# VH-VL binders against Coiled-coil-helix-coiled-coil-helix domain-containing protein 7 (CHCHD7): the designs that were tried, part 25

Target 1, 85 residues: Coiled-coil-helix-coiled-coil-helix domain-containing protein 7 (CHCHD7), of Homo sapiens (Human) (q9buk0)
Amino acid sequence: MPSVTQRLRDPDINPCLSESDASTRCLDENNYDRERCSTYFLRYKNCRRFWNSIVMQRRKNGVKPFMPTAAERDEILRAVGNMPY
Key: E = the ipSAE of ESMFold2; O = the ipSAE of OpenDDE; V2 = 0.75 times the mean of E and O plus 0.25 times the DockQ between their complexes.

## First folded at step 21 (VH-VL; framework fv_diridavumab)

Design z1 (from y3 with light chain N31S; at its last look DockQ between E and O 0.92; V2 from the best seeds 0.80)
Fold by OpenDDE, look of step 21:
Structure z1 (fold): chain C 85 residues (1-85), chain A 120 residues (1-120), chain B 111 residues (1-111)
Amino acid sequence: as target 1 above (85 residues)
Amino acid sequence: EVQLVESGAEVKKPGSSVKVSCKASGGTFSSYAISWVRQAPGQGPEWMGMIIPIFGKAKYAQKFQGRVTITADDFAGTVYMELSSLRSEDTAMYYCARDDWSEWYYFDVWGKGTTVTVSS
Amino acid sequence: QSVLTQPPSVSAAPGQKVTISCSGSSSNIGSNYVNWYQQLPGTAPKLLIYDNNKRPSGIPDRFSGSKSGTSATLGITGLQTGDEANYYCGTWDRSLYAGVVFGGGTKLTVL
């Protein structure tokens, strides 16, 4: 079984790895001054919200996997203009 | 109402380690950071460190750097604090407290605390 | 010894007003929001004021907070016997070793 940390880094489970990394880098670079990282935090939140909505739609429609694969995510992003968050 | 449920009281010998758990009742830590704050008898609270479970990112107070380890199992909704090389001065009530990781550092929910007694 | 300085004790009669001061420096109170916590005997701290002057839901408006420069003040009007507790200020310190810092606490006695 993968560790919690490994699961967080699994792109099949976490579609917002880039946004997460950007947020944590910001925290490190600013000595955890959260105010200076608000833009990154917002992007991460929007990413999570977007993909959660997709997962919920897929669940309603019985589409598996509920979290789209990396390839499917790319298609979805293209369909929405690559600017969902 | 979300509660933070901490593990039971601990009695430890000097030089040993203690690991305290903090579980969110009926929820996850996806929107929060969890801090550990201890309070020695008759003293004020002392911040030990925090973790943002969704990021797997922890930060420690300089005083405890190298001696404290904070980890999280977000799937289990549980955060852990391990303090090693225990000494009598570590005798205290240990609280977990949550704050919004995207906001400033105010703790809106606290656990009831875990008493850790270090004695020979 | 605490990074933030509070008076060790204050007292007043029921119905009166009290203020509790919290003194810090430019790296903490001077640069960041101040929070206040109430701790009743035998209980965990409870958030009373956050972001200098905001009240969480359930906190009555007789509790107030303010900040000026490197100092913060907690105000309590209409003092009640149930207000007898320890009060702590807290904030983030952005010094070399950044972290949450607290005051030494103020014991409020209702006479």
Scores: ipSAE 0.840, ipTM 0.939, lowest interface PAE 0.6, mean pLDDT 94
Fold by ESMFold2, look of step 21:
Structure z1 (fold): chain C 85 residues (1-85), chain A 120 residues (1-120), chain B 111 residues (1-111)
Amino acid sequence: as target 1 above (85 residues)
Amino acid sequence: EVQLVESGAEVKKPGSSVKVSCKASGGTFSSYAISWVRQAPGQGPEWMGMIIPIFGKAKYAQKFQGRVTITADDFAGTVYMELSSLRSEDTAMYYCARDDWSEWYYFDVWGKGTTVTVSS
Amino acid sequence: QSVLTQPPSVSAAPGQKVTISCSGSSSNIGSNYVNWYQQLPGTAPKLLIYDNNKRPSGIPDRFSGSKSGTSATLGITGLQTGDEANYYCGTWDRSLYAGVVFGGGTKLTVL
C-alpha cells in the first residue's frame, strides 16, 4: 500500500493537488498566518466541493472510477467552461 | 459529540523515543488541524506543534524543533506524535486537541490525555 | 515562564464574582482572538470562551470574556463550588516563531 505522502500526492486520488500546494506554500511564506491565506483556502474548499459532487453523481450512475482520473477531470473541466473553483 | 482518544500511558528511559497516537470518534480529521499540547505536573499547557492532515503539513514549536515529528494518516483518521531524545523534563501529560484547519487556534475538543514518564 | 501572564490564584465565596486577567503583547493578544479553558481537577482542559467573548454551547452566561489592547479578562459571576479549577488563556502569537501560546494558569478556589 502506498505511503500517506504518496497518496496525498497522487493526482488520481487527490483532485485538488495544485490547490493544496498553493495553500501550503502560502502558509510557509506567511509564517502560518491563516488570515493571509484565506483566498487559497477557499479555492481548495471549492475544489473539494466540486469533485465530491462529481464523485457522488458517478456513484449514483455506476460510473467507475468514482473519482475521475486526472485525464477525465481535465475533460470535465473543459466541458464546464469556467473554472468552478 | 466527537471524542479524541490518545494511545495508552508509557514509561520510557532517558535517550529513548515515544510515539503517541490520536484517533477521532466518527471518522477523519478532514475539517481540522490537530495539535499536541503537553502539561508537566503543576504547570500550564505547552504547545508542541500541529498538523493539517488533509495537507500532511506540520508546524512545530521552536522549543521542540528537531525532536518532535507529527504525522497523520487521514485515511485511517489517526495522528501521531513522536518525541525523541527523551529526558526527565519530558515527563508530562500529553494531549491531542483539534481546531479548524483554516481559521483559528481555539481547541474545541481535547483528548483525555496520556502520561509519558521518563525515568532512569 | 509562560508567554501570557496570569495571576497564580484567585479565591472567593460562593455567589461572589471574580475576574482573571491575562496579559500578553502586540504579537499575540494584541493581534489575535483570546480563548479561555477550564481544567477541573483530574480532567482534560475544556473550551470555556472563544474569540475573546463567545461561549460554546452548554457554557452558562455567568462566564464572560473581554479583551482590551494586549490584555484579556475572564469573568465568573454567581460563583459555585463546582467552578473550582485551573483556568488558562490561549491565543496565536504572530512573532517570527509563530505558534499557540498559553498562560501559566490561575487556580480558582471557592471557599
Scores: ipSAE 0.693, ipTM 0.891, lowest interface PAE 1.0, mean pLDDT 89
ESMFold2 (binder alone), look of step 21: mean pLDDT 88; pTM 0.916

Design z2 (from y3 with heavy chain S31N; at its last look DockQ between E and O 0.90; V2 from the best seeds 0.81)
Fold by OpenDDE, look of step 21:
Structure z2 (fold): chain C 85 residues (1-85), chain A 120 residues (1-120), chain B 111 residues (1-111)
Amino acid sequence: as target 1 above (85 residues)
Amino acid sequence: EVQLVESGAEVKKPGSSVKVSCKASGGTFSNYAISWVRQAPGQGPEWMGMIIPIFGKAKYAQKFQGRVTITADDFAGTVYMELSSLRSEDTAMYYCARDDWSEWYYFDVWGKGTTVTVSS
Amino acid sequence: QSVLTQPPSVSAAPGQKVTISCSGSSSNIGNNYVNWYQQLPGTAPKLLIYDNNKRPSGIPDRFSGSKSGTSATLGITGLQTGDEANYYCGTWDRSLYAGVVFGGGTKLTVL
């Protein structure tokens, strides 16, 4: 029932909502001058890469849900010093 | 090799709407933005707008603002372009084109185009 | 009518060199990367040059691009019959209504 857009904004599925929003805000504020948003883009990419690696590890180990819950994500971030990306 | 597969040719009456689809073969749009570029017979390309599916963010050319809607189904790897209030001058080949949303605006992959004919 | 200006046509014999110019303004070519597209008859455009002078994989080095000021140039050496096509420059325009803009196109005829 939820739309694709709604799924993208589901915090249980998308761990990088903050980085996504920051990137889109940057685009809007800079009239889509992508060069001015490179830092935000990199952070978003790093976020996705990080959580994708976690998902892949969990899949390998048979741990579900493959995408950690919000609570689990907080624990994981704390374990890595809250600065993985 | 990734290809952009567009929907079939359309014949429309003035005042109606057309919706064209663009699907990435065997892939997703997670790393890309999709632009719609049309080309009238004997004319050059004209950019209509784009969407970054992963962000759900679309931008339109001023000329088409309010008349074009670009949407994406990232899970299906498909982007849509709907143009309303069609007129004869909208007769053109409509291309979807891919660019890296984190890079500058160069289109490295193009669909084969969808012919849209508007006639009474 | 196009935001970027190109000569409508150029021609040369096989083996020769041709150049295609693309003129714009400070809001587009002056402050952004220029790209070039080749469009063979009955086909979709194909990326030829990006970021002023970079070649995508598969594009031979006889194709080159350059930019100076508010103008860009596409160079083609060792002209081949298969190069007969329309060529378009394109870039981002940072004007109030920002967007991708294209040139009017140049038809290259191989004599």
Scores: ipSAE 0.847, ipTM 0.941, lowest interface PAE 0.6, mean pLDDT 94
Fold by ESMFold2, look of step 21:
Structure z2 (fold): chain C 85 residues (1-85), chain A 120 residues (1-120), chain B 111 residues (1-111)
Amino acid sequence: as target 1 above (85 residues)
Amino acid sequence: EVQLVESGAEVKKPGSSVKVSCKASGGTFSNYAISWVRQAPGQGPEWMGMIIPIFGKAKYAQKFQGRVTITADDFAGTVYMELSSLRSEDTAMYYCARDDWSEWYYFDVWGKGTTVTVSS
Amino acid sequence: QSVLTQPPSVSAAPGQKVTISCSGSSSNIGNNYVNWYQQLPGTAPKLLIYDNNKRPSGIPDRFSGSKSGTSATLGITGLQTGDEANYYCGTWDRSLYAGVVFGGGTKLTVL
């Protein structure tokens, strides 16, 4: 079984790796002052909200995997046009 | 209601380590940071550090840097705290407590606590 | 030993009011929100006041909080014997080794 760290870093499981990395980098650079990182946190939350809505749609329609793979997500983002997060 | 449940009480000898777990009864820690706070007899609380389980990211109080390790398995909804090189001064009640990981640091839910006793 | 300074004890009769002070510095109380926790004998701390002056659901309005400069105050009116507890202030400290800091606690006795 992959470690918890490997699972958190798996792009097919975690669609928001770039946003989580930006958030943790901001925390490190600002000595965990959460107020200084609110923009990065919002991007992460918007990323999670967007992909959770896609997962809900795929569950309803029986499309597997419910969380799209990294390749499928690239296609979905291209189709929506504007970055949703 | 949501409860945090720590693992059972421990009695330890000086120089050993202790590892305590914290689990949420109501689900995962996806919205939360988990802190470890200890309270020696007759004293106020002392923050040891915290983790944001969704990021796997921990921060430690300066006093405990190098002796404490906080880890999480957010897929299992469990956080761990390990304190090494135990001394009699580490005898205390140990709590886990949660806050919203993206907001100001206030703890809205505390565990019931678990005692760690270090005899010399 | 505690970063934030509180009086060790206060007392008053039922029905009276008390205030509990919490003194810090610009790196903590001066630039961060202050929270208060109630600890009844033999129990874990419980959130009483957050963000300087906000009450969680279920906390009656006879509990209040305020902050001025580097000091914070918990106010309790209409004292009841069930209010006997230790009270702790807590906040974030923005110094180089940033983290949560607490007061040493104030024991409230209702006579």
Scores: ipSAE 0.753, ipTM 0.905, lowest interface PAE 0.8, mean pLDDT 90
ESMFold2 (binder alone), look of step 21: mean pLDDT 88; pTM 0.920
ESMFold2, look of step 22: ipSAE 0.711; ipTM 0.894
ESMFold2 (binder alone), look of step 22: mean pLDDT 88; pTM 0.922
OpenDDE, look of step 22: ipSAE 0.844; ipTM 0.940

Design z3 (from y3 with heavy chain A33T; at its last look DockQ between E and O 0.88; V2 from the best seeds 0.78)
Fold by OpenDDE, look of step 21:
Structure z3 (fold): chain C 85 residues (1-85), chain A 120 residues (1-120), chain B 111 residues (1-111)
Amino acid sequence: as target 1 above (85 residues)
Amino acid sequence: EVQLVESGAEVKKPGSSVKVSCKASGGTFSSYTISWVRQAPGQGPEWMGMIIPIFGKAKYAQKFQGRVTITADDFAGTVYMELSSLRSEDTAMYYCARDDWSEWYYFDVWGKGTTVTVSS
Amino acid sequence: QSVLTQPPSVSAAPGQKVTISCSGSSSNIGNNYVNWYQQLPGTAPKLLIYDNNKRPSGIPDRFSGSKSGTSATLGITGLQTGDEANYYCGTWDRSLYAGVVFGGGTKLTVL
């Protein structure tokens, strides 16, 4: 029932909402000059890569939900030094 | 090899709307921006707008602002372009094309195009 | 009418070299990467050159691109009959209403 946009905004599904928002804000503020937003894009990519690796590990180990909950994500981030990306 | 598969040809009356789809074969648009580019007979390409599906963010060319809507279903790997208030000059081949949203604006993969004919 | 200006046509014999120019302004070619597209009859455009002078995989080195100031040039050496097509330059325009812009196209005829 939820729209695609709503799913993208679901914190249970998208652990990189902050990075996504930062990237889109950058695009708006710079009239879509992508070069000026490279740092934000990289951070988002790293965020996605990091959490994707976590999901893959959990899948391998049969741990559900495969995407950690918000609370679990906080614990994971603390364990790796809070900002791995 | 990734291909962009577009929906079939459309014949429309003036004042109506058309919605064309673009689907990535065997993949998603997570790493790409999808642009819509049309080409009238005997003319060059004309950029209409784009969407970054992973962000759910679209940008439109000024010429089509208010008349075009680009949406994405990232889970289905499909992007849509809806053009309203159709007129005869909207008769064209409509292409979807991808580019890396974190790189410059070059389109490395194109759909085969969807012919839209507007006639009374 | 196109934001970028190209000659409407060029022609040469097989084996020869041709160049296609693309002229713009500071808001587009002057400050952005230029891309070139080849469009064979009845087909969709195909990326030929990107970022001024880079070739995608599968594009032979007889195709080259360059940019200077507010102009760009596509070079084709060893012209082949299969090169007969329309060629379009494209880039991003950083004007108030930013967007992708294209040239009017150049029809290349192989004599």
Scores: ipSAE 0.777, ipTM 0.923, lowest interface PAE 0.7, mean pLDDT 93
Fold by ESMFold2, look of step 21:
Structure z3 (fold): chain C 85 residues (1-85), chain A 120 residues (1-120), chain B 111 residues (1-111)
Amino acid sequence: as target 1 above (85 residues)
Amino acid sequence: EVQLVESGAEVKKPGSSVKVSCKASGGTFSSYTISWVRQAPGQGPEWMGMIIPIFGKAKYAQKFQGRVTITADDFAGTVYMELSSLRSEDTAMYYCARDDWSEWYYFDVWGKGTTVTVSS
Amino acid sequence: QSVLTQPPSVSAAPGQKVTISCSGSSSNIGNNYVNWYQQLPGTAPKLLIYDNNKRPSGIPDRFSGSKSGTSATLGITGLQTGDEANYYCGTWDRSLYAGVVFGGGTKLTVL
């Protein structure tokens, strides 16, 4: 099985990879001062909220894979218009 | 109410390694940082380090840098701490503890702890 | 050994009040929220006070916390024999190697 790091870095599994990288970079650059990173944390949380709602809808409708692939996510974001997170 | 459960007590020889696990019952894994804190007999708690499982990001106390490794496994819902090059001074109760990954640092839930004894 | 300094013991009679001090520096207590933990004999620590002065659900208001400068204080009124425990302060330290630091603990005896 792939390592936890490999899974966290897989864009087909992790829809919020860019947002998580921005958050961890902020922590490293600010000596783990969480207050200085709250904007990055919020973007990550909003990203997860959005894609979790899409997963829930796809589960209800029987659409697999429940987490859209990276390509499918690009299509969904394009259809939404403005970035939702 | 969430509980943290550490793996069972261990007796180890000097120079060996120990790997302790921590599982969360209830709640979500995605909202938390998991720290490892040890307490030698008659002494106060000592923070060893932490991991943010959603980011796979670990941070270690300077004292333990190079000897401790903290990892997380999404499939098992488990955090691990491995301490290498064990010495008698590492005999202690080892706790996992959680805080909110994005907020101020305080531990709202602690495991019951597990004993690591380094002898003979 | 401990980064934060606490008195090793305090005592008082049932019904009285006691304070427990915790001294640190500008890199820890001075610029970060302070938390307090209660450890009853044979048990894991339990969160008692967070963010200097806030109580988790289930902690009675006879437990209080405050912070001034680089020092923090835990106050306990209406002492009960069940309050006999070790009490630890803890906070974040922003020095070169940032991390969580604790006091060495204060043993409370209720006579």
Scores: ipSAE 0.726, ipTM 0.895, lowest interface PAE 0.8, mean pLDDT 90
ESMFold2 (binder alone), look of step 21: mean pLDDT 88; pTM 0.925

Design z4 (from y3 with heavy chain S102Q; at its last look DockQ between E and O 0.88; V2 from the best seeds 0.72)
Fold by OpenDDE, look of step 21:
Structure z4 (fold): chain C 85 residues (1-85), chain A 120 residues (1-120), chain B 111 residues (1-111)
Amino acid sequence: as target 1 above (85 residues)
Amino acid sequence: EVQLVESGAEVKKPGSSVKVSCKASGGTFSSYAISWVRQAPGQGPEWMGMIIPIFGKAKYAQKFQGRVTITADDFAGTVYMELSSLRSEDTAMYYCARDDWQEWYYFDVWGKGTTVTVSS
Amino acid sequence: QSVLTQPPSVSAAPGQKVTISCSGSSSNIGNNYVNWYQQLPGTAPKLLIYDNNKRPSGIPDRFSGSKSGTSATLGITGLQTGDEANYYCGTWDRSLYAGVVFGGGTKLTVL
C-alpha cells in the first residue's frame, strides 16, 4: 500500500532517515557538488552499515523484528555511547 | 556482472507521454545513482537527469525541467523516466546509466537503450 | 552546440597513435574530472577513461587520458581496427544549472 517513497520515509524501517536528509540537503545547498558532501555521505554509509550489522545479528539470533523499533534503536545507541557513526 | 535492462521500443504521437524503465539485473541501486541520457540520430549524448534511489532525490537538466520525471522503485530495482509533451525532436535512443553517487559523475554501466520515436 | 568541444573526426593507420581533444571552460573541465566514452557502431556508450586518467577494469593501457587547464585529451596508441568508433568526453558542469555535459563526439576512422 505505501509507496516506495513513503517506505523510505518510514522511521520504523529506515534508521538512517536523518543522515539521508542531511545528505540530500547538502546536495541541494551545494548544487550537487558531491565532493562537498562527502562527510554527510560517510555518515549515512556508516549509519547503514551499523544498523545492517544489528539486523544481521538479530537474524542470527532469531530476534524479531529484525530491524529494531525506534525505541529499541534508542536503547542500542545509548548502549554504544550514542556515537556509533 | 550487473546489467541495466531497459524496456522496449516506443512509438508515440506528438503531445503524448512516454515512460521508460531501467532495471538492475540481480541487484539494487543502493550504492548508485541512475542517470538518463538520450541520443538523437547522428548526435552526441545528452544528459536529462538523475535519481539517487536510496534518497528518493532526483535532479533534472534545465532543458527538461518540468517535462521529465524520474522515479525509482528500489525494492524492484527499477528506475523510471517519464517524458511528457513529446515532440518530434524527442525521437532518440534513451539510455539509463549508472554512477556511484558517492563519487564523481562517470557512468560505468549503461543500458542497451530504448528507442523512442515520436511521429504524427 | 555541445558544451564541450571535440574535433568531429580523426583518422590514422593501424599501429599508430591518435589523440582526441576536448575543450571546455572553468565551470566544467577546469574544476571537474573528465571522463571518456567509446561508442562502437550500434552500441551503447562504454566507459573508457574516468577521473581524467583512470582506466576501468578491462580497458587496455594503450588508452590514456590527461587534463590540463580547461582541456582534456584522450590518447590511443597501437591503433586497432576495432577502435573505430565515436568517442565522447564528459564531465560535470558547475554552472548555475549544474549537470552532466558531453562533447559533440569524435569519429575515429582506422585507415
Scores: ipSAE 0.809, ipTM 0.930, lowest interface PAE 0.6, mean pLDDT 94
Fold by ESMFold2, look of step 21:
Structure z4 (fold): chain C 85 residues (1-85), chain A 120 residues (1-120), chain B 111 residues (1-111)
Amino acid sequence: as target 1 above (85 residues)
Amino acid sequence: EVQLVESGAEVKKPGSSVKVSCKASGGTFSSYAISWVRQAPGQGPEWMGMIIPIFGKAKYAQKFQGRVTITADDFAGTVYMELSSLRSEDTAMYYCARDDWQEWYYFDVWGKGTTVTVSS
Amino acid sequence: QSVLTQPPSVSAAPGQKVTISCSGSSSNIGNNYVNWYQQLPGTAPKLLIYDNNKRPSGIPDRFSGSKSGTSATLGITGLQTGDEANYYCGTWDRSLYAGVVFGGGTKLTVL
């Protein structure tokens, strides 16, 4: 099995990589002041909610892989129009 | 209620390393940050560092920077702490403790703790 | 030496009231929430008070917390023999190496 770091950095497994990177950069840049990073945390949570809902829909419909690949996610976001997170 | 369980007690020689695990009995760490806190005999708690498992992001107390590594396996629901270059003053009870990853300023659940003894 | 300063011990008879002080600085208590932990003999610490003055479920209201400036206080009324424990304050420190800091602990004896 791939390492925990390798799984977290895999764009096909982690749909919210940019959002997690923005959150951790905010923590580093603000001396771990969580209050200063709340907007980044919210974007990360909204990203997770969105893709989890897509996964649930795909499981219900039998569409595999349940987590869309990075390429499939790009197409989904283009089709949605406005950024959902 | 979620329980945190550390791995068993260890006896180590000076200069060696120890790796302690922390496992959640009822699930994952996706909502939590996990800290390692030690308590030497007769002393108060001492924070060693933490990890936010969903980000894979660890932060260490200055005293332990360079000697401690904290990692997580979110699939197995397990966090690890490895302390290297052990010396006798590292003899202590070691706890994992959790908080909400957005409100990790206080620890609402503590493990039972595990003893690490460093002796010749 | 602990970053936060607590008296080493306090004692009182059953039914009485005690307070336990915790002294810090502007980088910790002065600008962050203070938490209190109870450690009964032979057990892990347990959260007693969080965010200066809030009680988790299951903690009776005879336990209280407050904060003023760079100091915090834990109050315990109606002392019971089961309250004998070590009590620790803890908070975030916003200094250059930000992290959690604790007091050295206060041993409560109920005589």
Scores: ipSAE 0.521, ipTM 0.856, lowest interface PAE 1.7, mean pLDDT 88
ESMFold2 (binder alone), look of step 21: mean pLDDT 88; pTM 0.925

Design z5 (from y3 with light chain G90Q; at its last look DockQ between E and O 0.82; V2 from the best seeds 0.78)
Fold by OpenDDE, look of step 21:
Structure z5 (fold): chain C 85 residues (1-85), chain A 120 residues (1-120), chain B 111 residues (1-111)
Amino acid sequence: as target 1 above (85 residues)
Amino acid sequence: EVQLVESGAEVKKPGSSVKVSCKASGGTFSSYAISWVRQAPGQGPEWMGMIIPIFGKAKYAQKFQGRVTITADDFAGTVYMELSSLRSEDTAMYYCARDDWSEWYYFDVWGKGTTVTVSS
Amino acid sequence: QSVLTQPPSVSAAPGQKVTISCSGSSSNIGNNYVNWYQQLPGTAPKLLIYDNNKRPSGIPDRFSGSKSGTSATLGITGLQTGDEANYYCQTWDRSLYAGVVFGGGTKLTVL
């Protein structure tokens, strides 16, 4: 029975773990001055938006798991030039 | 319209702990941070701390550091605030309030508040 | 006592204009956005103005906000009896460990 925190840290279901960590690290380093972390926040939001769109496409096509595995995500990122967000 | 639903009133003895919950009706906290703000009778609001559920990160006001714990269950759409070592001065209305974690700090939705009374 | 200073009370007749000041320092109002909240008796605070001068949806344009230097001002025109409430300014203070700060509040009485 994984905790909520553990689920957030699960790379199988959280494709934006790196962006999340970068955002939180920025907050910590800047004493939660959000203005100084806007670039990191945008990157995280774009990451979420991108992978949510992928999940929605896979749902429409009946492809499981709906959230791509880590390996599948790497393939998808390569296909889009590794710079989707 | 999204509402923040808080748990019921609490009456506590000095030295005890209280845990108040805040649930987002029909939604999650994925786009928001949840702050706890209390207001003693006849006083202004006092910020206690916040949590960004999607990051699992909490930040507390210096005054409450070590005595307050804010946690979140985003799957349940619920945030919790636990205040320990209660004293009479902790008697107040306790509000949860949301803000966009990626924007400046302004709270656009508030709970109705939870009255916490600390008395011997 | 509060980080942000507000007048304890203001009053005016219906239809008149009132202003509520909020005074701070360079570590808060001077470098951060100011927000305002209305709190009617027995209710939770309600966001009135955010980011110095922006109105949330549903807030009429007779409410306005401005900031200059280390001070902010809330303006209310066409005062109505329903405006009788406490008003609080709020911002972020970079000098604090964690810096959400509120003013002491201003009680607005409609005469």
Scores: ipSAE 0.811, ipTM 0.932, lowest interface PAE 0.6, mean pLDDT 93
Fold by ESMFold2, look of step 21:
Structure z5 (fold): chain C 85 residues (1-85), chain A 120 residues (1-120), chain B 111 residues (1-111)
Amino acid sequence: as target 1 above (85 residues)
Amino acid sequence: EVQLVESGAEVKKPGSSVKVSCKASGGTFSSYAISWVRQAPGQGPEWMGMIIPIFGKAKYAQKFQGRVTITADDFAGTVYMELSSLRSEDTAMYYCARDDWSEWYYFDVWGKGTTVTVSS
Amino acid sequence: QSVLTQPPSVSAAPGQKVTISCSGSSSNIGNNYVNWYQQLPGTAPKLLIYDNNKRPSGIPDRFSGSKSGTSATLGITGLQTGDEANYYCQTWDRSLYAGVVFGGGTKLTVL
């Protein structure tokens, strides 16, 4: 069965892969000095906040799957216009 | 409020391995890093390492590098620590403790601890 | 041998005040926040002070913390018999082997 790492890397499960990768690279490059990575962490948190709000809307409307697929997320981001995170 | 619960006490022989778990009561680890900290009888705490479960990213203390593995399973459900090549000096109380993964390293919630005894 | 140095014990009578020192280096206390934990007999450590001088909810203001240079202090006023415990300082060490470091602990006796 898929490992926790495989599940975290699945774009249909994890909408914030790019932001998590940027955050972990920052930690590695800065010897885990979290203060130097605060901008990356904020982008990740904003990414999670945004997609959680979309999941809540889809649950209200009965739209499945509740987490949009990677293709659906690209469509949503294009419709928003400005990157929300 | 939230509690951290470690798996039960273990008695092990030298040269073997132990794997202990840590689970949050009624919650997930999505906002947290989980550290493992041990305390030998009559001594101060000793940090072994930590994981950020949402990133699947672990960092280990130099003393334990190569002997310790910290993993997360069931996405933000349970964190594990495995310590290999056990010796009598590894006899201690083992705690999991959490901090906000995005802020500085202070542990606001500690587990009750679990004893690992290494005896021949 | 602990990276952070604390006196092994301190004592004072009920109602008095004490300070507990924690000495480190520029790679740890000098360049990072210091936290303090109380460990009552037979229990896990409990966060007492974080980020040098902040108190978590539920910690009375007779507990205080401060930091100067590479040293930190925990202050306790109005000592009570229930304060008898071990106290540990903790910070992050930014040296090549970065990680969490603790003091060896100070046993507070209220007599």
Scores: ipSAE 0.716, ipTM 0.888, lowest interface PAE 0.9, mean pLDDT 89
ESMFold2 (binder alone), look of step 21: mean pLDDT 88; pTM 0.924

